# Designs tried in a protein design chat: VH-VL binders against Rusticyanin (rus). Part 8

Target 1, 147 residues: Rusticyanin (rus), of Acidithiobacillus ferridurans (p0c918)
Amino acid sequence: TWKEATLPQVKAMLEKDTGKVSGDTVTYSGKTVHVVAAAVLPGFPFPSFEVHDKKNPTLEIPAGATVDVTFINTNKGFGHSFDITKKGPPYAVMPVIDPIVAGTGFSPVPKDGKFGYTDFTWHPTAGTYYYVCQIPGHAATGMFGKI
Short names: E, the ipSAE of ESMFold2; O, the ipSAE of OpenDDE; V2, 0.75 times the mean of E and O plus 0.25 times the DockQ between their complexes.

## First folded at step 4 (VH-VL; framework fv_fezakinumab)

Design g44 (from f7 with light chain W100Y)
Fold by ESMFold2-Fast, scan of step 4:
Structure g44 (fold): chain C 147 residues (1-147), chain A 119 residues (1-119), chain B 111 residues (1-111)
Amino acid sequence: as target 1 above (147 residues)
Amino acid sequence: QVQLVQSGAEVKKPGASVKVSCKASGYTFTDYYMHWVRQAPGQGLEWVGWINPWSGGTFYAQKFRGRVTMTRDTSISTAYMELSRLRSDDTAVYYCARVDYGDYLFDYWGRGTLVTVSS
Amino acid sequence: QAVLTQPPSVSGAPGQRVTISCTGSSSNIGAGYDVHWYQQLPGTAPKLLIYYNSNRPSGVPDRFSGSKSGTSASLAITGLQAEDEADYYCQSYDSSLSGYVFGGGTQLTVL
């Protein structure tokens, strides 16, 4: 379930992302890839995901890879989720997006300088996916990206 | 004590480039984003962009894309803003200011660097 | 053309109360983003005066207060003093610009 990290631990986890940035795309290679996504870093306080300081970047993952995902909620005052779906935008405010093929569920709200994080492993088949926040209204107002 | 010390005033001709520095002390340089904000004489504040000193990642206001470059040197806790193809309307005081993780406010500001663009 | 609208000037007599407005839109203050206020004394850098609508940093007297409602925010200054003569700026965030936005600034004159 959800664990707690200090800011130095958050920065250490962000270093574990194995992707390479080109424009607004993060490209991964190899048989095992590590995606580290944060919810709401200081550069983009609008509800958004950041990977390598990019707002809601497209993630390119090699076919057949094992994907280890770490999701960290750094947004003071708010909970978020990182859930993967084949359903593309636009998203309604309600109901929740389904089906979800992998994800975190709802994070705790950060408190006392501690940030919630969790890990999961995903084994995608070839195709187009999206990562979304399931908090009502968040995906509808842009908290999603393409895989 | 937190301090942001900026480089001295510069006078440039139209078409030139200027590089302003902001040296941080009194805190962990990589724990805060560094933003740049400018103010033309007698005018208001205008946000230019930010750099994440830990990663080197940057984001610029649309008005400045293609002309501004932000960098940092973590070994001396210094952030830089370079503005190219200067025009007379780039004449302004350029401020650096820091933003904490989880916030979107400017808690400490440098004293500013006056850049004058004239022919 | 600032994104947030402030009156260009306000004035008051010593000891009086002055209010400075900051008007936004649905993509910034109306979207729920909080408002921060900065005081800029002549010849100096801006200084954080009010943060997250109504909080004061250490050293800021309680004569300064802030509030937010709907798409607007206000800065109130009571017991005006000559040293309050300054420019005041509101600041928020705009989701459509993915950027930090300022008001045009208000020059306070204590007459």
Scores: ipSAE 0.450, ipTM 0.811, lowest interface PAE 2.6, mean pLDDT 88

Design g45 (from f7 with heavy chain S55R F59Y, light chain S98E)
Fold by ESMFold2-Fast, scan of step 4:
Structure g45 (fold): chain C 147 residues (1-147), chain A 119 residues (1-119), chain B 111 residues (1-111)
Amino acid sequence: as target 1 above (147 residues)
Amino acid sequence: QVQLVQSGAEVKKPGASVKVSCKASGYTFTDYYMHWVRQAPGQGLEWVGWINPWRGGTYYAQKFRGRVTMTRDTSISTAYMELSRLRSDDTAVYYCARVDYGDYLFDYWGRGTLVTVSS
Amino acid sequence: QAVLTQPPSVSGAPGQRVTISCTGSSSNIGAGYDVHWYQQLPGTAPKLLIYYNSNRPSGVPDRFSGSKSGTSASLAITGLQAEDEADYYCQSYDSSLEGWVFGGGTQLTVL
């Protein structure tokens, strides 16, 4: 279920990401990690994800960690999703990417200065994953990153 | 009312550095990213990079990496762009422009700072 | 040279229609990135004219319209007025350069 946030609340949520940035990689540590991703922060292209002001960064998560994910859609006029898959790129415009192992589903379109956000918890096994947007064309034009 | 007030014109020699300022007023400085765009005389627009005034994060166009540094001072709502190792082809009007959360568009621009690089 | 290609000049008489093209490549407009347009009057900073291919900001008259197809975009101006004399720039994002890119600009002359 999607909730609504004001800009100060969005900023507060963005600060809760526990990762450390090195180049184009965000590295997490500990038994529980918090990933906070946004869709299309100021200055970034449509469509893209941002973690720590990095476009589509690689996320390094410890094996066996509990991953709490918060996804915020900050993109006026457009819906997005944050979904995790083992299927790597390239992605077709259609059909939708399958299988999805965890994720948000489609966000509402931001309106009236409010931004949609939701949380989910994920318990990954060791391996390579990708986070993708399931809106047709978005992953095909680069809206994805590696985990 | 929204204003972006830029520092005055500069004349520099090749190899020197220049630091241009952009003072914001009429809105919450940390609620908008600040971009820098330049325009050489008689030429088109060229994007330089951006700074997130809230967190201090920056991103620079490939062409300027290693020569440009963007900073800000939230206490006076001012963003800065410093360009080093100046060449004659860095002669341009340098603009600051703001981008809103939820958008990726340059909605307000400063009036520009002319930087002339000449021996 | 500019990454996006625009004709250097275009001209029309008052009341006529002109179209300004913006030609990209597979790494920008052809990759699906949106196109925005700016108007620059002599001696002034650029002003946002069209965003997300075809949308107008508040205060921009409907004589200005934008469109996008394939690797190209266009700006159409109908009912030309003397006050429309300006430079027009298109903007998009380029995935190979990982940054925002502009066209070389088009000078519009009325009359």
Scores: ipSAE 0.424, ipTM 0.774, lowest interface PAE 2.7, mean pLDDT 87

Design g47 (from f7 with heavy chain G57K, light chain D34Y S95D)
Fold by ESMFold2-Fast, scan of step 4:
Structure g47 (fold): chain C 147 residues (1-147), chain A 119 residues (1-119), chain B 111 residues (1-111)
Amino acid sequence: as target 1 above (147 residues)
Amino acid sequence: QVQLVQSGAEVKKPGASVKVSCKASGYTFTDYYMHWVRQAPGQGLEWVGWINPWSGKTFYAQKFRGRVTMTRDTSISTAYMELSRLRSDDTAVYYCARVDYGDYLFDYWGRGTLVTVSS
Amino acid sequence: QAVLTQPPSVSGAPGQRVTISCTGSSSNIGAGYYVHWYQQLPGTAPKLLIYYNSNRPSGVPDRFSGSKSGTSASLAITGLQAEDEADYYCQSYDDSLSGWVFGGGTQLTVL
């Protein structure tokens, strides 16, 4: 499931997100949307997600759209995940966050100049969701965002 | 081998603008974000913002929004920070600093550019 | 006016130990963000001294060490040498400001 990318490939993938930024919100439109999220881009704190060079932005997605998600772990030394849940914060350090409605599972730790990435497709119904990292402590210390 | 070479000292009047450059060499310019940090004489460090040289996207600290603009020219591996409507309290040494994908924060700094704002 | 609080000065004699504190809040160090330390020799740009709480870059002597507990971090310098006379700054990230923050700096004098 997890593929490997070089840094030039990571940079190219980050350009494929179809959203539009306004403040700390990324808004998507249309019947098919492409979300590209990274774990800890340069200059961003550990732990955090980035979409469009925004830390943990709110993602606004049309109900009924097909959402193609690409998640890239760019954080040297650490694994991460990108998992979608209806459970809102606060999050506990140790118990797993459930239920998870879609997601990646745990990434490999980046090594040898290669970064792990994977894709999944999600079909949201109307409602509020959150994207979270399932590594113990990460969501508890802020590695999550609202959808 | 890695070098960040900044432009020379500037003296400006209140209300003017200043544009500081930071020329990178010894690495692939678009593989690192560029941050700007300033230091008033005898005072501490203050973060100004960053630019992603690959995309051109920027983020500025709240205090500087509306007055700072960061740009880059990838053909000459140079980042720029322009600060407008200068006040006397903008007198400071302005540093550029490099940040790697997934590694150290601020691992290489330029030597700094002194900007003096006086009447 | 700095977001992270450091003592303005510390002093010690050659061979002694000093500790420099960096006090934050629940929106930065207390939120779990890492602390980095920089050394600034007179007339020079800051240089990374400690990263991710306690790690040393290549070329930094093991006399320098970092630690973090709760909302605070500390830099310890053992076996003080005259060349350690410098300003020291801590750095972290702040959620409420959505940006990087520095301490006010500590001037170390080696007597």
Scores: ipSAE 0.226, ipTM 0.714, lowest interface PAE 3.9, mean pLDDT 86

Design g7 (from f7 with heavy chain V99E)
Fold by ESMFold2-Fast, scan of step 4:
Structure g7 (fold): chain C 147 residues (1-147), chain A 119 residues (1-119), chain B 111 residues (1-111)
Amino acid sequence: as target 1 above (147 residues)
Amino acid sequence: QVQLVQSGAEVKKPGASVKVSCKASGYTFTDYYMHWVRQAPGQGLEWVGWINPWSGGTFYAQKFRGRVTMTRDTSISTAYMELSRLRSDDTAVYYCAREDYGDYLFDYWGRGTLVTVSS
Amino acid sequence: QAVLTQPPSVSGAPGQRVTISCTGSSSNIGAGYDVHWYQQLPGTAPKLLIYYNSNRPSGVPDRFSGSKSGTSASLAITGLQAEDEADYYCQSYDSSLSGWVFGGGTQLTVL
C-alpha cells in the first residue's frame, strides 16, 4: 500500500506530526496521536529515523491512545521500514526482528523524484516499545528508537 | 547552474556581531538544507550548523549554541548566519553549502566570507 | 584539535601514488558512519571529491578512490598530476557530538 509523493508533498506531510519536542524526546497528547517519521532527512546520518527534526527520538504516547503513523522513505538508493516491536536492542544483522506488533514492511526505493510513503494505525497497550528498520544491518547499526 | 553567492569580507572588534549572507540561485531554495562551515586561516574545516529553508528549523553544533543564529528569507532565496560576542579565534572564512533531500551531500559551496576579528 | 585525524602533509612526484589517511573513533567512523572527501584548491571553496566511502561525482577521474575499514578511511590518488596539489579533507558524522565532523586536512604537494 505504498503511495508516491513529490518533495513538496513530503514537506507538507512532515509538518503534520502533532508531537512536542523536549530534548531528544517527542511527547504526544490526546486520544488520537499522529506520528510522521522519515528515513533519512537532510542533516542526519544514514541510517536513521527522523521525527520532528530529531534523530531516533524517544516517542512518549499516552496510554490507550490510537496512534496513526505516516512513514516516508526519503533516502535515494535504499529501502527502509518502520516496524514496532517489544524487543529491545541489541539487534542482530540477520534475521528479521520478531515479533513485530505493527508496521509498514519494506518501502520501495525512491526514484524519478518520487518518495514512497504509507500509513498505518496502531492501538498500543501500556509498556515499552521500539521502532526499528528491518533492512539487514540497519537496526544493528542504530536505526531504531524507543516508544 | 547552481550558485551560492556570499556577502563580502568583514572586519569586526571583539564583542561585536557579524551577519553573513548566502544568496542561492539556479535551484529551488526550499528544496535543500543550507549548512554553514568555517575555516580559520591555515586551519581545517569546522561545521557550525544547518537551517531548513522551508520550515526555518535549525540545528547548531554544541560549540556555537547561544552565539549563532541562522535565518533565511525565501522571497530573495537568501540564508543568513549571525555570530555574536565575537572573539579573535572566530577569525575564519565562513562557507555556506547546500544539502539535498535523499543524497545527504554538501554538493555545492559558496566561495566564502572572510570575517576578521581584531582590536 | 580536529575530531578526525589526518596527516598534515603528503608529497609525491608526477605519476606516483599517494594515500591520505583519516582516523576516527568508535563514535564516528567506527560506529559505521560513512566518509566523504573534499578537495580544496588554493584560494577556492572545498569541492566534493568522494562520497559514501568510495563513490565519485561526475567529472572526478578514477585516479581518485576511497576506502573505509574499522575506524579509518583512506583516499588514494594514482598517476599524480600537478593539478592535484590541494588540501584534502575527510568528513563523517559523530554520534557523541550529534553533528558533522571534519579531519584536520592534508596538504598534498606535487614535487
Scores: ipSAE 0.495, ipTM 0.803, lowest interface PAE 2.2, mean pLDDT 88

## First folded at step 5 (VH-VL; framework fv_fezakinumab)

Design k1 (from g15 with heavy chain F59Y, light chain Y93W S98E; at its last look DockQ between E and O 0.82; V2 from the best seeds 0.00; counts 0 for: pae E 3.6 > 2)
Fold by ESMFold2, look of step 5:
Structure k1 (fold): chain C 147 residues (1-147), chain A 120 residues (1-120), chain B 111 residues (1-111)
Amino acid sequence: as target 1 above (147 residues)
Amino acid sequence: QVQLVQSGAEVKKPGASVKVSCKASGYTFTDYYMHWVRQAPGQGLEWVGWINPWSGGTYYAQKFRGRVTMTRDTSISTAYMELSRLRSDDTAVYYCARVDYGDYGLFDYWGRGTLVTVSS
Amino acid sequence: QAVLTQPPSVSGAPGQRVTISCTGSSSNIGAGYDVHWYQQLPGTAPKLLIYYNSNRPSGVPDRFSGSKSGTSASLAITGLQAEDEADYYCQSWDSSLEGWVFGGGTQLTVL
């Protein structure tokens, strides 16, 4: 289920990300990690994800960690999703991404200064994963990243 | 009323650095990303990069990476852009411009610009 | 060299319609990225004129309109007035440069 946040609440959630930035990689450590992702923040083009002020970064997460993900849709006028899969790029305009390992489904569109967000928990095994938006055209134009 | 007040004109020699300021008023400084755009005399617009004044995070156009540093001081609502190893083709008016959260790439308010002249 | 190509100048008589083109490529407009337009009056900073292809901010007359198709965008000005004399710039994102890019600008002259 989706919750609503004001802009101050969104900014507070973004700061809870526990990753460390190096280049275009965000690296996590420890048994519990917090990933905070947003759809389209003011510096980058639509469509993209942002984690720790990086556009579509590679996320390095310890296998077996508890991964708490918060996804926030800040993109006025559009819905988005944040879904995890083992299916790598390239993606079609009308994506058929299966299986989805964990994720959010489609967000509400922001209204009246409120932004939709949701949380989920994921327990990864070793391997390569991708995070993607399943809105038609978004993953095909680069709304995805590697884990 | 939104205002972006920039520092005065600068004259620099090749190899020097310059630091331009942009003081914001009439809105919450940390709610808007600050971008920098330059315009050489008689020429078009060129994007330099942005700073997120809340987090201090930055992103620079490829052309300026390694030469540009963007910072801010939230206590005085001021953003800064420093460009090092100046060359004559860095002569331009440097603008600050803001972008609201939830928007992307649209510069809804601009500073009046700061002329930086690089001459021997 | 501008990534987005605009005609260097256009002209029109008062009351007429003019169109300013903005031609990109598959790495920018052709990839589906939105286009914004700015008006720059002589001696002033640019001002936002059109955003997200076709929207007008408050205070911009409806005689200004924008559109996007394929790899190109277009700004139309109807009911041309002397005060419309300015430079006009289009803007988009370019994936190969990984950054925001502008057109080279178009000088509009009202005859």
Scores: ipSAE 0.290, ipTM 0.780, lowest interface PAE 3.6, mean pLDDT 88
Fold by OpenDDE, look of step 5:
Structure k1 (fold): chain C 147 residues (1-147), chain A 120 residues (1-120), chain B 111 residues (1-111)
Amino acid sequence: as target 1 above (147 residues)
Amino acid sequence: QVQLVQSGAEVKKPGASVKVSCKASGYTFTDYYMHWVRQAPGQGLEWVGWINPWSGGTYYAQKFRGRVTMTRDTSISTAYMELSRLRSDDTAVYYCARVDYGDYGLFDYWGRGTLVTVSS
Amino acid sequence: QAVLTQPPSVSGAPGQRVTISCTGSSSNIGAGYDVHWYQQLPGTAPKLLIYYNSNRPSGVPDRFSGSKSGTSASLAITGLQAEDEADYYCQSWDSSLEGWVFGGGTQLTVL
């Protein structure tokens, strides 16, 4: 499920995010939304997610929407995950996060100057959710956000 | 070869604004982040912020938020840093520096710097 | 008052070994963030010297080495040469400031 991408391909994927940025929040509208999240980029060191050049922003998704997620790992030499859970912070260094309701699972480490990416679809039910990286220590040190 | 050519020295009064430019060549401008770092005379390095030339996204150091604006013109591969409400302690050499995607914090190429002097 | 602490100056004779320390805290180096080093020759812009704690870019001689442990990092220069006379800066990320931070710089004099 994990695929490799070049920089131009990553840029093209980033453009597919349908959200609108306001402060530290990305707001989505419509019945089908597309979230594009990336692991650490040059401006945000390990460990962080980025959506629309925002560090770990709150993602506001319409109730009942279908959420297509593209997760891109741009870190050289590091694996990450983008997983959705109802469990909020704080997170342990060795997290046992339950439940995971959707997500990518652990990514391979990007190689050969390429980036890694994968897609999944999520149908949220009522409630508050968080997106987290399940790599040990990542969520504990801040690699998570509200969705 | 990679080159970052910065605009010339500036002399400003307190309260004024200054806009420094950084023209990139020898590589694809939109494939790299552009950071700005300043250095007061005889002092150390201080990070100001970065811009993503492709998206236009920016992130500034807390210290400069509200006073700094980073922009770019992709048609001429040029990044800009504008600092407003200048004060004497803003006197410094301002550098633009390139950072590759996936390599956070690696300033692999630097401009030669632009001296900005703020004095009454 | 730099977030990362470096000695203001170090000196050595040609051929000697010198070390430059970079002392951080639990919010930067101690938090596990990587350290980069830059060399700034007199009157010039900084140049990347060491990246990701211990890696050398192309063109940097193996006389230069970096290490990191705990809340500190160190730059070592062996076989000191006259051309090594410069200012050296360490760099890392600080989670409290949510920004990149530099050491105060170390002036290396070759005697």
Scores: ipSAE 0.094, ipTM 0.752, lowest interface PAE 2.9, mean pLDDT 92
ESMFold2 (binder alone), look of step 5: mean pLDDT 94; pTM 0.946

Design k2 (from f7 with heavy chain S55K F59Y D103E, light chain Y52W S98E; at its last look DockQ between E and O 0.37; V2 from the best seeds 0.00; counts 0 for: pae E 6.5 > 2)
Fold by OpenDDE, look of step 5:
Order: C-alpha cells, then structure tokens, then sequence
Structure k2 (fold): chain C 147 residues (1-147), chain A 119 residues (1-119), chain B 111 residues (1-111)
C-alpha cells in the first residue's frame, strides 16, 4: 500500500536504515534488518536508488535475515518501483523481469508537495538477488543494484 | 519571507579561485536544495550544480566537474560555491536559487554575484 | 546553443497578445519533464513566472499562461503591458545531459 509523506517524515524514514556504509556496500547485521531506499532527485546520475546517500549500492544482508524494506519515491511527477529479482543485468528498455520475488510494484506519481512511500517484508533464500526499477528504461540505464 | 543574500562582487585573475556565499533566511535551510546558476554578460542562464544542505551531497554539471566545489554551513544557513582555475569565460553573475526536494524548478533566487575574471 | 530553443526576441504593442515558444527534444520536454518559466527584468535576478507547465505563483497575473505539448512549451502573455518588457526563460531537465537546462531566453519588447 502506497502512502503519502511530508519531507520531515521522509527525513525520519531515511534515518531508520540499519546498514553500515563501507565503500559502495551497505552491510546489515542481525536477524531483522531495515533497508530504506529512495528514488532520488537527479544527480547520481538519474535514475538511481539511494541508500545511505550512496548510488545503487550493494546491499549485504545476513543469510536468514528478515528484511524490512521502505521505499520512498521523492521524484515528483514520476513513478518508480523497488523490486527484487534473481535476474541480473543487463536489462532491456522494456524489461520483462522474471521472477519478481518481492517488491513494491509501480509507485503512483507523487502528488504535489508530497512524497510516496511503501513498505514490504522479504525473506531471502540462498542466491544472488538484484533490486531494480521496473519502469521502462530505468533499469536499462542503471537503476538497479545488488542485494 | 524567503531571502537569499549573496556576497559582493569579485574581481579575479585567470587561474585564481573565487568563493561566493549565499545566506538563506525565511525558511528552513536544510529543507531545500540550493542550486547555482550563472549568467554571462548579455547571455542566457547556465546551470552549475546543486547541494543538498541537509546531508551535504552535491551534483555538478559535467562542464564544471573538477573545478567547482559547493559547500554549506548549516549553523548560519549559508551555501558556498567555489570555482577554481578561473578563466575569462567564467565572468558572469552567479545566482543561488532554492529548489524544493524532488523538484525541478527554482522558486527563489538570490540577487546574484558578479565575478569578473580579467588579466 | 541552449538545449531548449527560444526565439531571441518578440515584440508587441500594449494590450496585444504575444507568445514565446520553447522547443525541446525527446530527452527533456518530450521525456515528460515539466517546463517552468522565468521573468528577468532588466538588471534583476530571474523570477519564477510559471511552474509545472501552466501554474502561476501568487502575485503573477492571469494574463500570463503556459502550456506544454509534445516536445515544446509556450508562454502566452495577453493584455501586454509596459512592465512586461523583460527577458523570459523556459527551463526543464534533460535526461541525456543529466542536468537542468534553460532556453536561450527571449527578449520581449513592448512597443
């Protein structure tokens, strides 16, 4: 379920990420981790995910952990998604990504003066996963990362 | 009311550096991006880059990368733009301009700072 | 050489209607990015005139209007007044350049 948020709320949500940054990797620990990812204003370059002010970082999650994900769309006028898949790059402009094992689906376009966010929980099994935006052209141009 | 007060005019030699300041008031400094846009005499507007005063993150136009540095002091709600290795074609009025989070428009502008680069 | 193309100048008599075009491409206006307009009076900083293609900030008269279609945008000024003499800039974002872009500016002269 997608919800609306104010800037102060977004700032508060961003602080809830439990990861530690090292280089281009965000490392999480514990049985329950909280990932906060945002589709950010152009400049990483766009389009990109931001986690701990990092562009599309590798997210290192402990095996067997419960992953709570908060995805925030701060791009006014544009939708995005945060979806997890075993399919790695490269991605087509019109992606048919299968399977999607967890994710937000397409976000609504954020309303004027507001941001959009949603939460989901994921229980990863063994293997390598990627988080991607399924909006056409986004993953193809780099809006994805390893998780 | 929103105000962006910029530092005074600068005269520099080629190869030197210049640092322009922009003090914000009338709003929460860290709630908005601060962009910089310049305008050469008699010319149009050219985007330079932005800083996020909250976290300090920056993004510069490719043309200026390696030569421009944007910083901020949140304690005094002031943004800074430093341009190094100045050349004559850097002569321009430099504007700071406020941009809302997630937005692409400049809703408030400073009055501009003239930077003149000449031998 | 501006990314967005505007006519260098337009003119009109008081009371007339003038339009300023802003032509972009598939990587900016055509990509769905909004267009904003700024008015720059002589010797002053730009001022936001139109935002999100067709919205007016408080204080901007309704004789100013904006529209967007395809890869282009347009600013219309009705009931032209002497005080409207200024430079007008359209602005958007370009995904190819990954940056904010402006039109070359249009000088409006009120005859």
Amino acid sequence: as target 1 above (147 residues)
Amino acid sequence: QVQLVQSGAEVKKPGASVKVSCKASGYTFTDYYMHWVRQAPGQGLEWVGWINPWKGGTYYAQKFRGRVTMTRDTSISTAYMELSRLRSDDTAVYYCARVDYGEYLFDYWGRGTLVTVSS
Amino acid sequence: QAVLTQPPSVSGAPGQRVTISCTGSSSNIGAGYDVHWYQQLPGTAPKLLIYWNSNRPSGVPDRFSGSKSGTSASLAITGLQAEDEADYYCQSYDSSLEGWVFGGGTQLTVL
Scores: ipSAE 0.395, ipTM 0.834, lowest interface PAE 1.5, mean pLDDT 93
Fold by ESMFold2, look of step 5:
Structure k2 (fold): chain C 147 residues (1-147), chain A 119 residues (1-119), chain B 111 residues (1-111)
Amino acid sequence: as target 1 above (147 residues)
Amino acid sequence: QVQLVQSGAEVKKPGASVKVSCKASGYTFTDYYMHWVRQAPGQGLEWVGWINPWKGGTYYAQKFRGRVTMTRDTSISTAYMELSRLRSDDTAVYYCARVDYGEYLFDYWGRGTLVTVSS
Amino acid sequence: QAVLTQPPSVSGAPGQRVTISCTGSSSNIGAGYDVHWYQQLPGTAPKLLIYWNSNRPSGVPDRFSGSKSGTSASLAITGLQAEDEADYYCQSYDSSLEGWVFGGGTQLTVL
């Protein structure tokens, strides 16, 4: 289910990400972590995800953590998705990433100063995962990251 | 109307530092990333980096990492770019330019600040 | 040594059509990143002309148009006017440099 946010609300949501940036990695700690991902923040290229102002970072999450994810589409003119899979790159134009273990499906496009967002909770087992946009062409051009 | 007012021209010696300011008006300063772009005399444009004025996060082009620092003062809606260990090929006009959330364009530019590095 | 290659100059007579190319690589335009165009009149700051390959901001005449294909982009100007005499820059993102990059610029002369 998608909700709408104003710009002040988007800024507040971005603050909630609890990770620490080191190089191309955002590292989380604790039993419950909050990941806030955006599609194409200002200053970043289309198409990309940003977490903690980093493009497509690797996310390091403690084994056994509960992961609260907020995904916000800030990319005017486009929909996006934030979907988690064990299927790694490379991706075709129409990604084949089933099974999807958690995710959002396609967002509304931003309009009139309002941005779509949604939340989900994910309970990963240990291992390697990827977050991927399923809009045709986006993952093939690099809209994905590693967990 | 949107305005970006930059500090005046600077003359510096090699090895010194320079700090250029960019005062924003006519819009909410924290709603727009501020980018810095330079142009050496008779040359093309070169991107230096950006600052998110809301939280102060920065990102610098690889060429300038270790020499550039971008800051801001939200109480006076002003962004700053400081370039250290100046050399003669840093002589350029330095522009500030803004970018909106979800935009990927430099829609408003300052008039530029000429920095001359001369012995 | 600009990351994006533009012809150094182009020229045309009033009323004619000119095009300006912008050639990139697999790490920028060829990776699917969008192209933006800027006009710089003599003695002034650059001005946004085309964004996201082909979109015109309000106030930019429809005789300016942009396109992108493969690793290259093109700016077209039809009905050329004297006031179009300026420098034109393309811009994209480069994944290898991890940042925004510009073309070397094209000086348009109206004959």
Scores: ipSAE 0.078, ipTM 0.677, lowest interface PAE 6.5, mean pLDDT 86
ESMFold2 (binder alone), look of step 5: mean pLDDT 94; pTM 0.943

